# VH-VL binders against Probable pyruvoyl-dependent arginine decarboxylase (pdaD), part 14

Target 1, 139 residues: Probable pyruvoyl-dependent arginine decarboxylase (pdaD), of Prosthecochloris aestuarii (b4s6j7)
Amino acid sequence: SIFPPQCERISVEEGLKSLSPGEITFAVMARNSTNEHGRLIASSIGVALPADESVYGYLSEHHPYGQTEEQSGEYAEDLAATMLATTLGIEFDPNKDWDEREGIYKMSGKIINSFNITQSAEGQNGLWTTVIACAVLLP

## First folded at step 21 (VH-VL)

Design a_q (from j4 with heavy chain K57Q)
Fold by ESMFold2 at other seeds, fold request of step 23:
Structure a_q (fold): chain C 139 residues (1-139), chain A 122 residues (1-122), chain B 106 residues (1-106)
Amino acid sequence: as target 1 above (139 residues)
Amino acid sequence: QVQLVQSGAEVKKPGSSVKVSCKASGYDFTRYTMHWVRQAPGQGLEWIGRIIPILGQTAYNQKFQGRATITADKSTSTAYMELSSLRSEDTAVYYCARDSYWLRSYYGMDVWGQGTLVTVSS
Amino acid sequence: QIQLTQSPSSLSASVGDRVTITCSASQDISYLAWYQQKPGKAPKAWIYKASSLESGVPSRFSGSGSGTDYTLTISSLQPEDFATYYCQQYNSYPYTFGGGTKVEIK
C-alpha cells in the first residue's frame, strides 16, 4: 500500500476529533486471530516516509503466527522501507541485514523515517484472541 | 495449513530440460522468499537459488550458470525451477523451500515441499 | 563463494552420549544455520544465527561459534536424534551447505 504525499503522523486522540460519523476514509489494517492455547500471533503495520513530501511512501501489513512482536514489526517495517527504496531507485543488497539496509536508505537522503505499529498476543484455549494494527488516513 | 506440493518424479535424457513446479497454499505466497535446493542420492544439500516473489528478483548459485531459471506465478501461487542441458550429475531430489522471511533468510527455511526426484540417464 | 567443511562426516554414538559436530567456514561469516534431515524426508530448520533454536527443537541441542568455527552439540543423545545434520551459511550468495554429518546408532 501507499502512504499519500503531504501526510503527517498524528495521535489517535487528535485523529478521532477529525472524524465525523458516516465519513469515508482509507485505512490499512493487519488482523490476526487464534483460539488455540499458546499460539503466538501478531499484527503489524510498517511505514516508510520519503524525504520528498510530493512522493508516496509505503505502508505494509504482516500478520504472522509464531513470531515475536519484534520479529513481526521488523518484517513489516523492512518491507515498507525496501519497497520505498525500490521506488526511489536506492541500491541495496537484498542479503544484507535490515540494520545495514535501513542505514543505507537513510544515508541516501531520500528516506527520512520508518517505523512500525505492532500488537501481539498469545492465545488462550476456548477464547478467541484478536490483534489488530491499523493506519487510518485522514484528509 | 501451510503446504508446498511439488510436481511428480521425472526421468530425463542428457541434454534435455526439466521444469519442477511448487504449489503453495495456506499463506500469502508473495510475502515469503522461495528457495530451491537439491540433493543427489546419498549426497548433501545444494542451494540452487531463490526468488523474492513480491520483487520478482532472483539469485542463483553460479554453479548452475545459464542452466537454472526460477520463476513465480503469483496468480496461481506457484514457483517453478527449470534446469536445462541436463547431465547425469543433475540426478537429484529437488526441493522447494519457503523462507520464514520476505527478503533474505533470517530464521531458516521453515516449510519444505515433498521433493521431486529427477533422474537423468542415458 | 564460501565453503563449509563439516566434521566428522559420520559418527556412531549411543543414546545418552554427548555429540559434537563442527562446521568451519572458509571466511568469517555472521549467519550460519543447522538443518536436521531424516532418511526419506525433507530437511528441517534446526538452529539459526548459529545459536538460536528453531521452534520445537529440544533444549538438549545447542549451537555456538562465530567467525569461521561453529559447533552443534547434543547434550544427551536421544533415539529420535539419529539423523544427518547440515550446516548452512546464508551470509552471502551463493548460500552453501556443509557436507553433512550422519549421526548413527552404535
Scores: ipSAE 0.424, ipTM 0.790, lowest interface PAE 2.8, mean pLDDT 88
Fold by ESMFold2, fold request of step 23:
Structure a_q (fold): chain C 139 residues (1-139), chain A 122 residues (1-122), chain B 106 residues (1-106)
Amino acid sequence: as target 1 above (139 residues)
Amino acid sequence: QVQLVQSGAEVKKPGSSVKVSCKASGYDFTRYTMHWVRQAPGQGLEWIGRIIPILGQTAYNQKFQGRATITADKSTSTAYMELSSLRSEDTAVYYCARDSYWLRSYYGMDVWGQGTLVTVSS
Amino acid sequence: QIQLTQSPSSLSASVGDRVTITCSASQDISYLAWYQQKPGKAPKAWIYKASSLESGVPSRFSGSGSGTDYTLTISSLQPEDFATYYCQQYNSYPYTFGGGTKVEIK
């Protein structure tokens, strides 16, 4: 997924100040659930912000089994940033780890930042556990 | 449940081509790199190449460059490997294997297909 | 191309034995995995990043090594461990496998 130019990350608290009851907005959601004991679940949204104010940003979602919060978040963030890098023509080596490629993307001067929003849990036997991560575009 | 199901065994003549399919289920096919590996009878494992479905990008072992073609059909969640100009030495079990990551694996190839025997003989 | 040399190519052992398999790379690598393959079956991911066990792998298995020299150890061999074990580097393309080590029952 892409999102409009000139967006910036804001806190939930700041975002809520900007909303009125009944407004319609765009959201992306990742969700995951399990009732299996010991199953790791996560839901992640990855975001990549371009430096060029006229360029769309990238957003990804990921909802794996068997990954930690950090693994799931890194996956989502890496995917969003690399899709943006591909669109911007930034060269990268597929065999480099995310931390190395992140540095290359930022050194290019074309990607300002990337981040993720992740919620995770471990299932308990017989109980449905659900995790959700959301990104909301504010007016 | 995550599964890779491959097409059935093939018997081919030298000089012909074979196209092996690998249908994925239980996960988002576009989110994980797909590898192809073969194993000749009584022999070890040999990496053929891989496709990154989101990018549509392939990489091949030089040994197979020009003979192997790896593709993916996102609408059917199916990867394909075609090997042309077959020789007797290409007789092997061909496996598809899912990477644990969309790009380079941190955790290896975690899910394998059941294998497709391709026999090349006169 | 990075060559992986496994030793031994086969070994015969009894239940309860300690088994050690080695894998030597032709150059320094940072990414090495081990796979278990039983007759007539596809390989199964066993160890990643040299020493980390895949989910469901018994704790009697361990991996070690860095640079060029790597080892898979089974501390007390069980009947279900008789299989062929392959090392694999995923450091650089082309990805390559060792020749395999067949672990057989005495």
Scores: ipSAE 0.254, ipTM 0.742, lowest interface PAE 4.3, mean pLDDT 87
Fold by ESMFold2 at other seeds, fold request of step 23:
Structure a_q (fold): chain C 139 residues (1-139), chain A 122 residues (1-122), chain B 106 residues (1-106)
Amino acid sequence: as target 1 above (139 residues)
Amino acid sequence: QVQLVQSGAEVKKPGSSVKVSCKASGYDFTRYTMHWVRQAPGQGLEWIGRIIPILGQTAYNQKFQGRATITADKSTSTAYMELSSLRSEDTAVYYCARDSYWLRSYYGMDVWGQGTLVTVSS
Amino acid sequence: QIQLTQSPSSLSASVGDRVTITCSASQDISYLAWYQQKPGKAPKAWIYKASSLESGVPSRFSGSGSGTDYTLTISSLQPEDFATYYCQQYNSYPYTFGGGTKVEIK
């Protein structure tokens, strides 16, 4: 997913004040659930912010089994940042780790920030557990 | 449920080619790297190459460079591996295997197809 | 390319035995996985990054090692563990596998 130029991150509490029931807005959601004992679940949204005010940013979603919060968050962040990098013509080696590629993207001067929002949990015997991560664009 | 279903067994003549298909279901095909691995009868495993569907980018084991072609069709969620100039040594079970990651592998190949036996005989 | 030498090529063991399989790389690596394969079946991912168990893998399995020398250990062998185990490096292309270790019933 793409989001408009000049967007910035705001707090959850500030964002909630801007939402009204029945209004239509754009959202990206990741959702995951399990009822299996000991199964790791996560839901992540990755975000990449371009340096150029005229360029769209990227959002990604990821909802794996068997990954930690950190693993899931990095997947989502890596995907969003790398898709933005590809769009901007930044050269990179697909075989380099995320840590190394993040450095290349930032040193290019074309990507200023990336982050993720992740919620995780571990399943319990026969009880449904659900995790959700969401990004909402405010008008 | 996540699964990979491969095309059926093939019997081929030396010098011909074969194209094995791998249909993915139960997940977003473009979000995971796809590998191809083969196993000759009674032998070990050999990596052929991979495709990153979201980038359309391939990499090959040099042993198969020039003979193997890996492609993907996003509209049908299907990966393909074509091997040309077949020899008797190419007789093997060919597997497609999904990576746990969208780019380079970190967590291994978590889902495998059932395998496709390709027999090369005169 | 990186060669993996697996030892032993086969072994016979009894239920309850401690089993150790080694995998030696021709150069230092950071990414080593193990796969379990039963006859007539595709391989199953078992261990990644040398020591991390895949989801659903019993805790009697453990992996260790760094650099060039890696080990898969089964602390108390169970009937369902009789299979062939392969190590695999995914440090650099081409990805390569060890020759396999067949674990059989004594």
Scores: ipSAE 0.418, ipTM 0.803, lowest interface PAE 2.9, mean pLDDT 89
Fold by ESMFold2, fold request of step 23:
Structure a_q (fold): chain C 139 residues (1-139), chain A 122 residues (1-122), chain B 106 residues (1-106)
Amino acid sequence: as target 1 above (139 residues)
Amino acid sequence: QVQLVQSGAEVKKPGSSVKVSCKASGYDFTRYTMHWVRQAPGQGLEWIGRIIPILGQTAYNQKFQGRATITADKSTSTAYMELSSLRSEDTAVYYCARDSYWLRSYYGMDVWGQGTLVTVSS
Amino acid sequence: QIQLTQSPSSLSASVGDRVTITCSASQDISYLAWYQQKPGKAPKAWIYKASSLESGVPSRFSGSGSGTDYTLTISSLQPEDFATYYCQQYNSYPYTFGGGTKVEIK
């Protein structure tokens, strides 16, 4: 999913101050569930945020089995950046377009920042365990 | 359990083609790059190329450009490598190998198929 | 394309020895991996980003280097470490492998 230009990340606490009960807004949700003992689950939202504030961003969702919280989050960020590049028509190289030193994506010279929201858990036998990650767009 | 299971060994004549399959299970096939690597008897490893299944995007070692064709069938979670105009020098074990599509989280080719011996002889 | 030169091509060492394998690239690179391969088996990912151990790799293994010069070190060789070790660059296509270093336990 794309999202409008000039968005920035804010905390849940700060965001809740801006919401009124009964207000309708856009939300993206990733959900994962298990009832299997020992099954590792995660739900992640990845965000790709162009440094060029005039360009739209991209949200991804990812709900894997058997990934760590960090692995799931990194997946979601890579997916968001990849899909953003694709929708913008930017050619990219998976092995060159992540700058490890600076911790950013550089895709054909364009800088893409990223972050993720991830919730994880391990399942217990006979109990349904559900993890949800959500991002809400504020005006 | 993440697995890559390849098609069986093949004996081919010079000038023919071979198509090796690699069936993935235990993970989301579309989210990981699939590589093809070969190893001639008693020799080292040689990268043939790769496909990114979610994009359908391929890249090839220039040595194989025009002879190798890498494809993916997302509905069956199966990758294919076809090598045409076979020569005796193409005798090798052919491996499929998964890596992470994660630009920042590359862990190498972490899962390999069992290998497919292709023998090219008269 | 980037050529990787491994040395030595083979070595023989005793259990407990410190073993060092080198990999030299024909140009500066930022991304290098190591693989372990035992006879009759597919290669296994061993070290990524020059120095990071894959899950399940014993701590006696380490990797180092930057630019053109990289090493894999086994601090105290064990019987299960006999194998051929390959370096591989993933800096640019085509990905290339070193010629391999066969480590034999004497």
Scores: ipSAE 0.080, ipTM 0.671, lowest interface PAE 5.3, mean pLDDT 86
Fold by ESMFold2 at other seeds, fold request of step 23:
Structure a_q (fold): chain C 139 residues (1-139), chain A 122 residues (1-122), chain B 106 residues (1-106)
Amino acid sequence: as target 1 above (139 residues)
Amino acid sequence: QVQLVQSGAEVKKPGSSVKVSCKASGYDFTRYTMHWVRQAPGQGLEWIGRIIPILGQTAYNQKFQGRATITADKSTSTAYMELSSLRSEDTAVYYCARDSYWLRSYYGMDVWGQGTLVTVSS
Amino acid sequence: QIQLTQSPSSLSASVGDRVTITCSASQDISYLAWYQQKPGKAPKAWIYKASSLESGVPSRFSGSGSGTDYTLTISSLQPEDFATYYCQQYNSYPYTFGGGTKVEIK
């Protein structure tokens, strides 16, 4: 997925100050659920912000089983950043790991930042457990 | 439930080609790299290549370069491997295997198809 | 191309035994996995990044090593552990597998 130019990350507290009750806004959500004992679940949103003010940013959704919070978050962030890098014509080696490719994307000067929002949990037998990660676009 | 279901066994003549299918279900097909691996009877495993479905990008073991073609159909969530100019030594079980990552492998090939026996005989 | 040499090719062991399998790479690598395969079945992912257990793998399994020398250890062999184990490097293309180690009942 893409999102409009000129966006920047803000805190939840700052975002809530900018919203009025009853306003309609766009949200992107990753959701995952399990009732299996010991099943690891996560929900992640990855975000990549371009340096060029006229360019759309990228986001990704990832909701895996069997991944840690760190693994799920890295996956989502990597995907968003790499899709943005591809759109911007940044060359990279697909067989390099994320930390090396992140460095290349940043050194290009075309990607300001990438980050992720992740929630994870471990399932309990017979109990439904749900994890959600959400990104909200503010005016 | 994540599953990979492959096409059935095939018997082929030398010099012909074979195309093995691998239908994915239970996950977003475009979000995971797909590998192809083969195993000759009584022998070990040999990596053929992989496709990154979201990029449409392939890489091949040089041994198979020029003979193997890996493709993906995102609309049917199906990967294909075609091997041409078949020889008797190409007799093997051919597996598709899903990587647990969308790009290069970090966590291994976590889900495997049931295998497709290809027998090459005159 | 990175070659992996597994040792031994086969071993015979009893339930409860400690089993050690080695995998030697022809050059330094950073990414090594282990797979378990039972007769007539597809391989199963077992260990990734040399030492991290895949989900559902019993804690009696462990992996260690770096550079060129890697080890899979089963601390107390169980009946369900009789299988062939393959190491695999995913450091660079082509990905390659060791020749396998068959663990048989004694």
Scores: ipSAE 0.394, ipTM 0.794, lowest interface PAE 3.3, mean pLDDT 89

Design a_q (from j4 with heavy chain K57Q)
Fold by ESMFold2, look of step 21:
Structure a_q (fold): chain C 139 residues (1-139), chain A 122 residues (1-122), chain B 106 residues (1-106)
Amino acid sequence: as target 1 above (139 residues)
Amino acid sequence: QVQLVQSGAEVKKPGSSVKVSCKASGYDFTRYTMHWVRQAPGQGLEWIGRIIPILGQTAYNQKFQGRATITADKSTSTAYMELSSLRSEDTAVYYCARDSYWLRSYYGMDVWGQGTLVTVSS
Amino acid sequence: QIQLTQSPSSLSASVGDRVTITCSASQDISYLAWYQQKPGKAPKAWIYKASSLESGVPSRFSGSGSGTDYTLTISSLQPEDFATYYCQQYNSYPYTFGGGTKVEIK
């Protein structure tokens, strides 16, 4: 999903100070579960956050089986950047437009910062294990 | 278990076309890039092109002069490569291969199909 | 288009030998992979980003290099390592492969 320009990441603690009981806000959630012994699971939210204050951002979700925490998080970031480019009608290839030295995407010359929120676990036989990642948009 | 299963061998006449299928299972088909690569008998590997199924976006090796068409059917998790105006030189094993991830460190083509032999002869 | 020149085209070595295969690119690249292919089988991903081993690849395999010069090394050749090895650049389209190096056991 897209989100408005000029949004910035804040901590959960800072965000909670801005919330009132009963207030309605928007959230994106990824969840995953398993009861299979040894099964790796993850849930990730990827965020593409343009440096340009006039451009909206994008949140993605990803809930794979058999991926590490790092793999799941990085994939979610690539997906967010790719979907952002799609909604903007811009040509983009996350494998070619990633600048490893600077740690950023470049989308038609524009800088896109990224991060992810990931929870991962390994399943136990006969026990349901669930992982959840969530991002909340504050007004 | 991640698998790519390709359609069976084909024998074609020059000037005709062939469409090779590649059915994916064990992963989210729409979230990985699918490549097509061929190998003539006793020779090396040649990249044909790729599709990003979630976007429908394609890229091709110019050597095929627009003869190759790569498509994907998200509902069946199947990629296709059609090669038209076949010549004897197009005799090869055709492989599909998925790109491991859209990751900043680039993991390459991590899973390959079993290959489809296409023989072009009179 | 980036040309990859692989050397040697074939080699023969004994079990336990150190084997080195080279891959030279026609221009600087950042992304190079290696594939192993046995007769009658599809290629298998072996090394990505020049030096990272794919899952399940034995530690006797290593990759190194940067810019235009890359190597694949097998520190102690085993009978199951008989195969043809291909380098591949994924720096820019079209993706290209080296000509292959066939490794035979004496």
Scores: ipSAE 0.026, ipTM 0.648, lowest interface PAE 6.8, mean pLDDT 86

